# VH-VL binders against Probable D-xylose utilization operon transcriptional repressor (gntR), part 34

Target 1, 226 residues: Probable D-xylose utilization operon transcriptional repressor (gntR), of Paenarthrobacter nicotinovorans (Arthrobacter nicotinovorans) (q8gal4)
Amino acid sequence: MDATSKRLTRTTVASQVRDFIVMEIAQGRLPLGAPVREMEIAAQLGTSQTPVREAFRELAALGLLESRIHVGTRVRQLAEKDLVEAVPIRSALEGIAGRLAANNYHKHAEEVRGSFEAMKEVAEGGDRRVFAAASTTFHRSVVRAAENASLLRAWNALGIEVMTILAMASSDIPLDDAAESHRPIVDALEAGDPELAEHALTHHVAAYLPATAHSNGGVDAAVQAS
Key: E = the ipSAE of ESMFold2; O = the ipSAE of OpenDDE; V2 = 0.75 times the mean of E and O plus 0.25 times the DockQ between their complexes.

## First folded at step 12 (VH-VL; framework fv_tarlatamab_arm2)

Design s1 (from r5 with heavy chain E105D; at its last look DockQ between E and O 0.39; V2 from the best seeds 0.00; counts 0 for: pae E 3.3 > 2)
Fold by OpenDDE, look of step 12:
Structure s1 (fold): chain C 226 residues (1-226), chain A 122 residues (1-122), chain B 109 residues (1-109)
Amino acid sequence: as target 1 above (226 residues)
Amino acid sequence: EVQLVESGGGLVQPGGSLKLSCAASGFTFSNYAMNWVRQAPGKGLEWVARIRSTANRYDTYYADSVKDRFTISRDDSKNTAYLQMNNLKTEDTAVYYCARIPYKDFLHFDYWGQGTLVTVSS
Amino acid sequence: QTVVTQEPSLTVSPGGTVTLTCGSSTGAVTDSYYPNWVQQKPGQAPRGLIGSTYNKHSGTPARFSGSLLGGKAALTLSGVQPEDEAEYYCLLYYGGAWVFGGGTKLTVL
């Protein structure tokens, strides 16, 4: 059973649990270093421990949680730094994706446009977790449109779902505005302009960086280099 | 308990008009997009229209088969969705269902009404 | 015009496993199409089972699961029960409009 198939099947209860935990961390309800218990999360969400365990594994792999023998699972203290470091990489990868996708957009227009519209629709609901998922779906559609398997693998390895949730949780931007901020990407792709698409995606990703990420100069350097 | 109750179905002649209603209860109506889906006798399901709330207006979408003939609307104060059907054709004969899609959840058709029968016949 | 394609009929034995598929004429089905699955039993109104490819409705039995398979959306029933005999429809989202498949008649023998 192809490892890729296992990952795709995960928009399961486990993914929802994951997203919940990430939001709790992002909003400070689960402080850095705080213990996280499977049973408690399961009880809180009205689910079994199995999907929670899967979520914990995924979050550990992404570096948000750490599990120690005899100590249990905790929110990792250095999680923020790791995520901030991933943003420039995401920006670069999605920039490349945009450039490539612009050349092949006609084959993927329905998928990209559809996901954009879906994101706009859920934005009205005001749920930032749901919006983050829709945003991720949109960006994934763009990366797929690049028709580069290596790029997609690299992009998936960054944990874009988690990054997006954290970005949305730390931002006060209205979700309708957040949705609309993707329009330049769609317009650039529809125009078949690789440079414009790259620029739109790079700037978009940079704009959603937490305020703390801007202070470290890394994102500004990436944007200026584009 | 979530309930969707369709009404307004009946017999109408070709070229006639009919207005369907979908009364909602047991949930916050404004948090959901409403859809009409129809099923001709012995046939499959066909999506007809949807209406979603925006900050300042409602967005509506229609199947090509009903575009310019049907109008979907809603009154959030009454927890009711409507389907105005004009210039009805024999092929519009179907059971019409209303179904909701949440704004604050993943896009899915979670609840359906019992349906109301519309028969277009001379 | 976009066409969504499903198996017209499938048969499965009680306790068996069956997978229904949903394809699009526009290309490979991905999560961007937000695949939905709806169950309809004879003489009854439709019932939502799965949304957004993987997400189960609260009343959906655990034996149902949604996935993407070979460029199609898929609904898998593991441990099929007699009561699962029904018509199953898939829906795909196309940037504002929804399109139903033709439905799959599942027979449990």
Scores: ipSAE 0.611, ipTM 0.828, lowest interface PAE 0.9, mean pLDDT 89
Fold by ESMFold2, look of step 12:
Structure s1 (fold): chain C 226 residues (1-226), chain A 122 residues (1-122), chain B 109 residues (1-109)
Amino acid sequence: as target 1 above (226 residues)
Amino acid sequence: EVQLVESGGGLVQPGGSLKLSCAASGFTFSNYAMNWVRQAPGKGLEWVARIRSTANRYDTYYADSVKDRFTISRDDSKNTAYLQMNNLKTEDTAVYYCARIPYKDFLHFDYWGQGTLVTVSS
Amino acid sequence: QTVVTQEPSLTVSPGGTVTLTCGSSTGAVTDSYYPNWVQQKPGQAPRGLIGSTYNKHSGTPARFSGSLLGGKAALTLSGVQPEDEAEYYCLLYYGGAWVFGGGTKLTVL
């Protein structure tokens, strides 16, 4: 699975703008529902407005931004049902990622271990939004270790960072426990066992799926899946 | 206003010891990991040691170049971090800065002290 | 041992654009390494510019931006000013430890 990862390392200016905006949303500097202006983003990133417009269109297609005539572009408000709908898809994608990553882990071990340590570190600070960003970074490192560009693209399209931030903001789960709940994933990858890794990721992401009969229960499942 | 003030630098012979202090003010010290970073004359920055925040997680980390010779510690009641440096070598000659990592917003070095000079010379 | 690599020096004209890069001996640099950029002017203590790849510190001018590019962390200065002449260090997180690059001396002339 080497060929696909090497071919897909190029980054466009528009993708860099998109990643920046996602991080601004994740860090709370662009609050949900807040206006987002092309000229301000272009100035902040030292680029023209063309790649910014491209990023805005991509983010709107992903459901993270909303644009309306005479109102402008704003960060979308997410409902709890959006989180519930994403859980089974995330569970499937990350399960596959775990299975594939187990065979590639030794090439990615430093990155995955490092992002797990970062999660534990930011849990110490007690800020749920910062933790959610670190958790998303950890999960991305596992998906990256799968060395499957189609899988990473599909995973990125889910808007996991924003959904995780919203779920963590509404939960009282201790951050230390949330961080430690990711250890079975690392252990399975260290073991190099594809079936164990798939199971660990799938169960981690889908832990509260049966409780999703209520909107409130769905938020808890998404938080634990982080 | 956030301030970090290093002290305890000076001239020492190879094999000697020094203890550096970093006095912090203007923030809740116990909420921050503290780091030591050094810069040899005419050289770049080198991370030396880190001690994590909160009383239950005073985990410490060291660069390989100083492991087993340097000990980082902190006293949250005094808002002070320390670096005990033993068995000093001439390559330890540097300006030593303390720096903090904010765990309230993002993971990076936001504030730095003025530095204190340590000279190890025979 | 892990090595973080930066260009030793770069030159840019006032008003120009320059990009500094930061690579890791362990492989591609991603957001998992929490790239940071610090600026140091002669005789002064370092100051933070950017953390976690993209996040500007308070007081960082708009002309500075952070990114990931071609498997490296990148710091881009657009519309460079004479006061930007300084040494720029990147640093990467490796699960509890930080490693600095060798620094890039940026000359504005």
Scores: ipSAE 0.391, ipTM 0.714, lowest interface PAE 3.3, mean pLDDT 82
ESMFold2 (binder alone), look of step 12: mean pLDDT 91; pTM 0.930

Design s2 (from r4 with heavy chain E105D; at its last look DockQ between E and O 0.38; V2 from the best seeds 0.00; counts 0 for: pae E 2.2 > 2)
Fold by OpenDDE, look of step 12:
Structure s2 (fold): chain C 226 residues (1-226), chain A 122 residues (1-122), chain B 109 residues (1-109)
Amino acid sequence: as target 1 above (226 residues)
Amino acid sequence: EVQLVESGGGLVQPGGSLKLSCAASGFTFSNYAMNWVRQAPGKGLEWVARIRSTKNSYDTYYADSVKDRFTISRDDSKNTAYLQMNNLKTEDTAVYYCARIPYKDFLHFDYWGQGTLVTVSS
Amino acid sequence: QTVVTQEPSLTVSPGGTVTLTCGSSTGAVTDSYYPNWVQQKPGQAPRGLIGSTYNKHSGTPARFSGSLLGGKAALTLSGVQPEDEAEYYCLLYYGGAWVFGGGTKLTVL
């Protein structure tokens, strides 16, 4: 049973717990270095410890949490740096995906368009966690449309769900505007223009970088190189 | 407790009109998209229409089978969704259910009404 | 016209495991289609079970689980109970519109 299948099947209570924790971290309610207890999280969310444990494992794998023997689980101090480092990689991968997807878009148009519309719907709801999930679903559909398994694996390994939640939590952009910001991607893909699609995706990802990431010049270099 | 109560069903002749209502209670109505789903006697479920509130208006979608004949609407001040059905056909005979979908959560049909029967017959 | 396909009927023994599938004529079903599962017992209104592929509703028993399997959405019942005998419908999202499958009649022997 492919480990990847197990991960995808878990938009379970565990995924919701994960997203909750990420949002708490992103919004400063769960400070860096702070202890995180499974029982407390379970109680707060009205769930059992099992899905919380799964969420902790996932977040540890993504580097947001750290577990030490006899000390417990804590929010990592270097989580922000890791996320900033991942953004240029995400941008590059999604740029490649856009280029490839543009050539095969006719086969995937329904999926991409559908996910875009779903994102627009939940944007009106005003929940940033839900929107982040919908956004991730949309971007995943584009990466799938690239029909490149290696690309998809690399993309999945970045923890895009977490990145997206953090980006949305740190942004003051209205969700309707955030949703609309994806339109150039869809338009480029519909036009079957690989260069335009790559550009749209690269710029889109760059725009969601935390303000702190812009100061370190790394994102500008990636955008200028595209 | 979440409740959805459909009303307005009845007997109507082909070509006639009928307006259904779905009264909602027990939740923040404006946080949900409302749907109409129908079921012909002895048949499966068919999605009919959806309405969601937007910042400035409403967003509506219809099944092709009812497009241009049916109009979905809502009054958030009354916690009620409506389905205006015009130019009714015999094939429109069904139990009509209202169902909610949250747009502050993942897209899912979580609550349904008990339905109201619409019979189109000469 | 988009068609959503389900098994017309399935039979399972009490305590057994059964998997219902939901396919799309448009291609492989992914999370982008936000698969939903609805249960309907005879003479009753439909009841939502699962949304967005995996998400269980608050009243959904733990023995129900949603997944993606072989390019289809799937509903798995592990440890089937007699009360699970019902019609099960899947719904797929197509950019604003929803499309129901034909339903699966699940018989519990």
Scores: ipSAE 0.480, ipTM 0.797, lowest interface PAE 1.3, mean pLDDT 89
Fold by ESMFold2, look of step 12:
Structure s2 (fold): chain C 226 residues (1-226), chain A 122 residues (1-122), chain B 109 residues (1-109)
Amino acid sequence: as target 1 above (226 residues)
Amino acid sequence: EVQLVESGGGLVQPGGSLKLSCAASGFTFSNYAMNWVRQAPGKGLEWVARIRSTKNSYDTYYADSVKDRFTISRDDSKNTAYLQMNNLKTEDTAVYYCARIPYKDFLHFDYWGQGTLVTVSS
Amino acid sequence: QTVVTQEPSLTVSPGGTVTLTCGSSTGAVTDSYYPNWVQQKPGQAPRGLIGSTYNKHSGTPARFSGSLLGGKAALTLSGVQPEDEAEYYCLLYYGGAWVFGGGTKLTVL
């Protein structure tokens, strides 16, 4: 191992713990509101409690965990209110990502197209939580194609996997249709059209808003896209 | 419980054909994508082909090394996947494994068969 | 031609920690490539360990963990046991197709 690899290995233990916990929440193995204990996580991952504590602190800052004196740490109870607040922010960030990614797409096309294909494949199993993870992976690949580390950090801070699960819980849209609804994003990126890509992502993500939040006197198509 | 059993291997001349079967039991076969993976003697694993589940019109994918010579198929009523191998070459000599991708947890290869040996030799 | 690269061999002492890596010729390995890890012991069929980067198969021992590290997928074994001596393959998803790495022979001495 070179010095960079060794340094990254040391600093990524807490990141690995964080990613594990996010996935456990997203997959329902850690239910919303459930207690989460440092020693149990450390034992599961074969690591000390120090990186676990670091991950807990990070996840609390991201709003996925809550720590209360005398009560302990648990997964935060996320609800429709959290979607109403987060989706417009995610939509803006992903709109910017689409605009930037359109200029870089040829360098990332394999990754973005591949994650779109994975989403279609995962829809085959019919598991909405597994689909939510695949959908998040697709959106992350688009954000990654923007080649903007600050944007990716901001995007990741929204707890995308968990928020996607909440959006899926509010919709019965068949997973094959949900997967196919991402095709306009890929098409806009392949066209290399920054404005079209920004529009496609902004509107796709905005459709994640709950039906009640779309009450503005018109027929609501938002549940179709979730 | 979950079992995948390959059959149909054997000795064949270059240019010949062979059809492999993968009999599945212990799970709802129609919900799973099925894969063939091969391993030449003393060498590493190579993915060969994949067929998606029933509801996806059985979309198929092939490694470049076997494209146009191999055909993957399935019969959900018999819980069986197949690999039709045509125009065989000596480099196709390998143990052929059947493997599945789970439908409930995440995208991975969770169960493998024991394999069937195909030998292509003059 | 897409190539997935692994260390050909690694050695670790019982109780030690080792990390196997998996790189792609196409660039950095991300969660979009759905890294999988498969174990094969001598004379046996392969066995799935990790899928979708982080997710352990139901029978995978706790000492195995998957991650992304330095633009590569990684399999970390903490507290290695003698029975972990095996060949370990990673495989990456490229939009419907999978590509295996060359395998890492792990020796436990």
Scores: ipSAE 0.539, ipTM 0.789, lowest interface PAE 2.2, mean pLDDT 84
ESMFold2 (binder alone), look of step 12: mean pLDDT 91; pTM 0.933

Design s3 (from s1 with heavy chain L107M; at its last look DockQ between E and O 0.38; V2 from the best seeds 0.00; counts 0 for: pae E 2.3 > 2)
Fold by OpenDDE, look of step 12:
Structure s3 (fold): chain C 226 residues (1-226), chain A 122 residues (1-122), chain B 109 residues (1-109)
Amino acid sequence: as target 1 above (226 residues)
Amino acid sequence: EVQLVESGGGLVQPGGSLKLSCAASGFTFSNYAMNWVRQAPGKGLEWVARIRSTANRYDTYYADSVKDRFTISRDDSKNTAYLQMNNLKTEDTAVYYCARIPYKDFMHFDYWGQGTLVTVSS
Amino acid sequence: QTVVTQEPSLTVSPGGTVTLTCGSSTGAVTDSYYPNWVQQKPGQAPRGLIGSTYNKHSGTPARFSGSLLGGKAALTLSGVQPEDEAEYYCLLYYGGAWVFGGGTKLTVL
């Protein structure tokens, strides 16, 4: 049973639990270092412990949670730093994806356009978690359009779902504006312009960096180098 | 309890017009896109139209088979969705269902009405 | 015109496992198409089961699961019950419009 199949099946209750926890962390309801209990989360969400445990495992793998023997599970103190470090990598990978996708866009136009439209639709709903999921779906469609399996694997390993939720939670940008900010990407791909697509994606990802990440000069250096 | 109740179905001649209503209750109507789906006798389901609310307007989408003949609308103050059907054809004969899709949740057709029968016959 | 394809019919024994598939004429089905699954029993209105590929409706039994399989959307029933005999439709999202598959008649013998 291909490990890839197991990951795809995860938009399960476990994924929803994961997203919930990430949002709680992002919005400060689950402070850094705070204990997180499976039973409590299960009770809050009206679910069993099984999907919560799966979510905890995933979040631990992404470095947002830490589990210690006899101590339990807690929100990791250094989670923010790890996420900030991942943004330039995401930007680079999606830039590459955009360049490649532009050359093959005709094969993937329906998927990319459809996901863009879906994202616009859910933006009107005003739920940032749902929007984050739709955004991730859109970006994934672009990465798939690159037709590069290695790129997709690298991209998936970054935990884009979590990054996106955190970005949306920390931003005051209206979701309709957030959705519209993806239009240059779609336009570039439709134009079949690899350079424009790369630029659009790189800038887009950079714009979603928390304000705190901008102060450390790392993102500006990456954008100026492109 | 979530309820969707369709009405307005009946017998109409080819070329005639009919307006269907979908009355919603038990949920915040404005948080959902509304859809019309039809089923011809002994046939499968066919999506007909969708309407979603935006900040300033309604966005509507139609199947090619009904485009320019049917108009989907909604009145959020009345928790009701409508389907104006003009220039009806025999092939439009079907049970018409309304179904909701949430804006604030994952896209899914979670609730359906009981349907209303539209018969187009000379 | 986009065509969504499903198995016309499938048969499964009580307690068995069956997988229904949903394919698109436009290419591989991904989560970008937001696959939905709807159940319809004879003489009844349709009922939503799965949305956005994997997400179960609150009333959907645990034995139902949505997935992507071999470039198609899939609905798997594990531990099929007699009451699961029904028509199952998939829906795919195409940038504003929804397209139904032809439906799968599931018989439980």
Scores: ipSAE 0.526, ipTM 0.812, lowest interface PAE 1.1, mean pLDDT 89
Fold by ESMFold2, look of step 12:
Structure s3 (fold): chain C 226 residues (1-226), chain A 122 residues (1-122), chain B 109 residues (1-109)
Amino acid sequence: as target 1 above (226 residues)
Amino acid sequence: EVQLVESGGGLVQPGGSLKLSCAASGFTFSNYAMNWVRQAPGKGLEWVARIRSTANRYDTYYADSVKDRFTISRDDSKNTAYLQMNNLKTEDTAVYYCARIPYKDFMHFDYWGQGTLVTVSS
Amino acid sequence: QTVVTQEPSLTVSPGGTVTLTCGSSTGAVTDSYYPNWVQQKPGQAPRGLIGSTYNKHSGTPARFSGSLLGGKAALTLSGVQPEDEAEYYCLLYYGGAWVFGGGTKLTVL
């Protein structure tokens, strides 16, 4: 290996900073509304401030951070209205992902089944934030199976980890039941049935809507487990 | 403070049997999956087996290299995991570690024991 | 059979930066494989450094970071210290089973 092969690019470091911050928000170590300091993040990750500023700009564009002159940068105070706005969009995107993934599933089966198994494993620990991260990983594996880069990018822009935590906070569903509620998605994909996969994902994601915003009472209890 | 203490290692002849124990303290043992990992002399780490918690009916998983010869089990009333090793072969010679996966923070092998040596020789 | 691949050895100067990689024979490594990194110093038991791709254990020094790069999991050490000389194992989750890589011996000269 030559010396130049060890050089990290600014883009790579900025992506690492972005992913770090998202995970800190999702795990509650960086609370909603809390200040986020460029110098502290840079020191913690052993990098300069330039890639941290790039990550901050990206996260602000995604609606996870907000910056105000003379006030600084904070984690945005996300609320129920953010779910009302995001869930229908997520539902539509994941419905499309399910249709496309059904034809590609055999190439992605190990990854999708593995992430479903991981959800069941973390559910036994009882931590809703850890479960929300595992649920997001499962849904991302389905979106990856669609093999559509534009769809994945659009899906990622919704701040799925944080939105899933907000949805879990509005539910008293046992985590084992929440994990099991994903089985119809796996079954539809394994059957190679695009229409069934689209319906399973659309219906499952729609159950994330808060009860006060839910305008269709036809959703069954198994889908509402997440 | 979380602690894992392995015991039960020793010298055994090929074809013999041995049972390892992993005594746990400092956490609610019944909520965690427990794992065994081994390291042959001068070699790398190899995952051996996992047993899930009571809520998952103690589902068990094994590496292909030990399947049908090793049995992982647990006794939650004693906070102890076990590895029953039957039909031992010289290639099973290794230090055996127990480790846990946290469900509080993320999927991670966070705590490891100090290991117990199993030598299969004659 | 599933194989997890790591560089056998790497050398870095004190204060330097090094990146260890972890690949899967089944395809690109994603967050669905829950990459973990474990450190083992000579004569010692292993200890966990990073789980779920990015998440540091509470005792992991700030100079360690995890990521996904080019279809592989990566462990980056920035500002390497002499005490970082160790063997580093990656392990990946395959739905119920974990598979270790062969380990990377990191030499700090």
Scores: ipSAE 0.527, ipTM 0.776, lowest interface PAE 2.3, mean pLDDT 84
ESMFold2 (binder alone), look of step 12: mean pLDDT 91; pTM 0.935

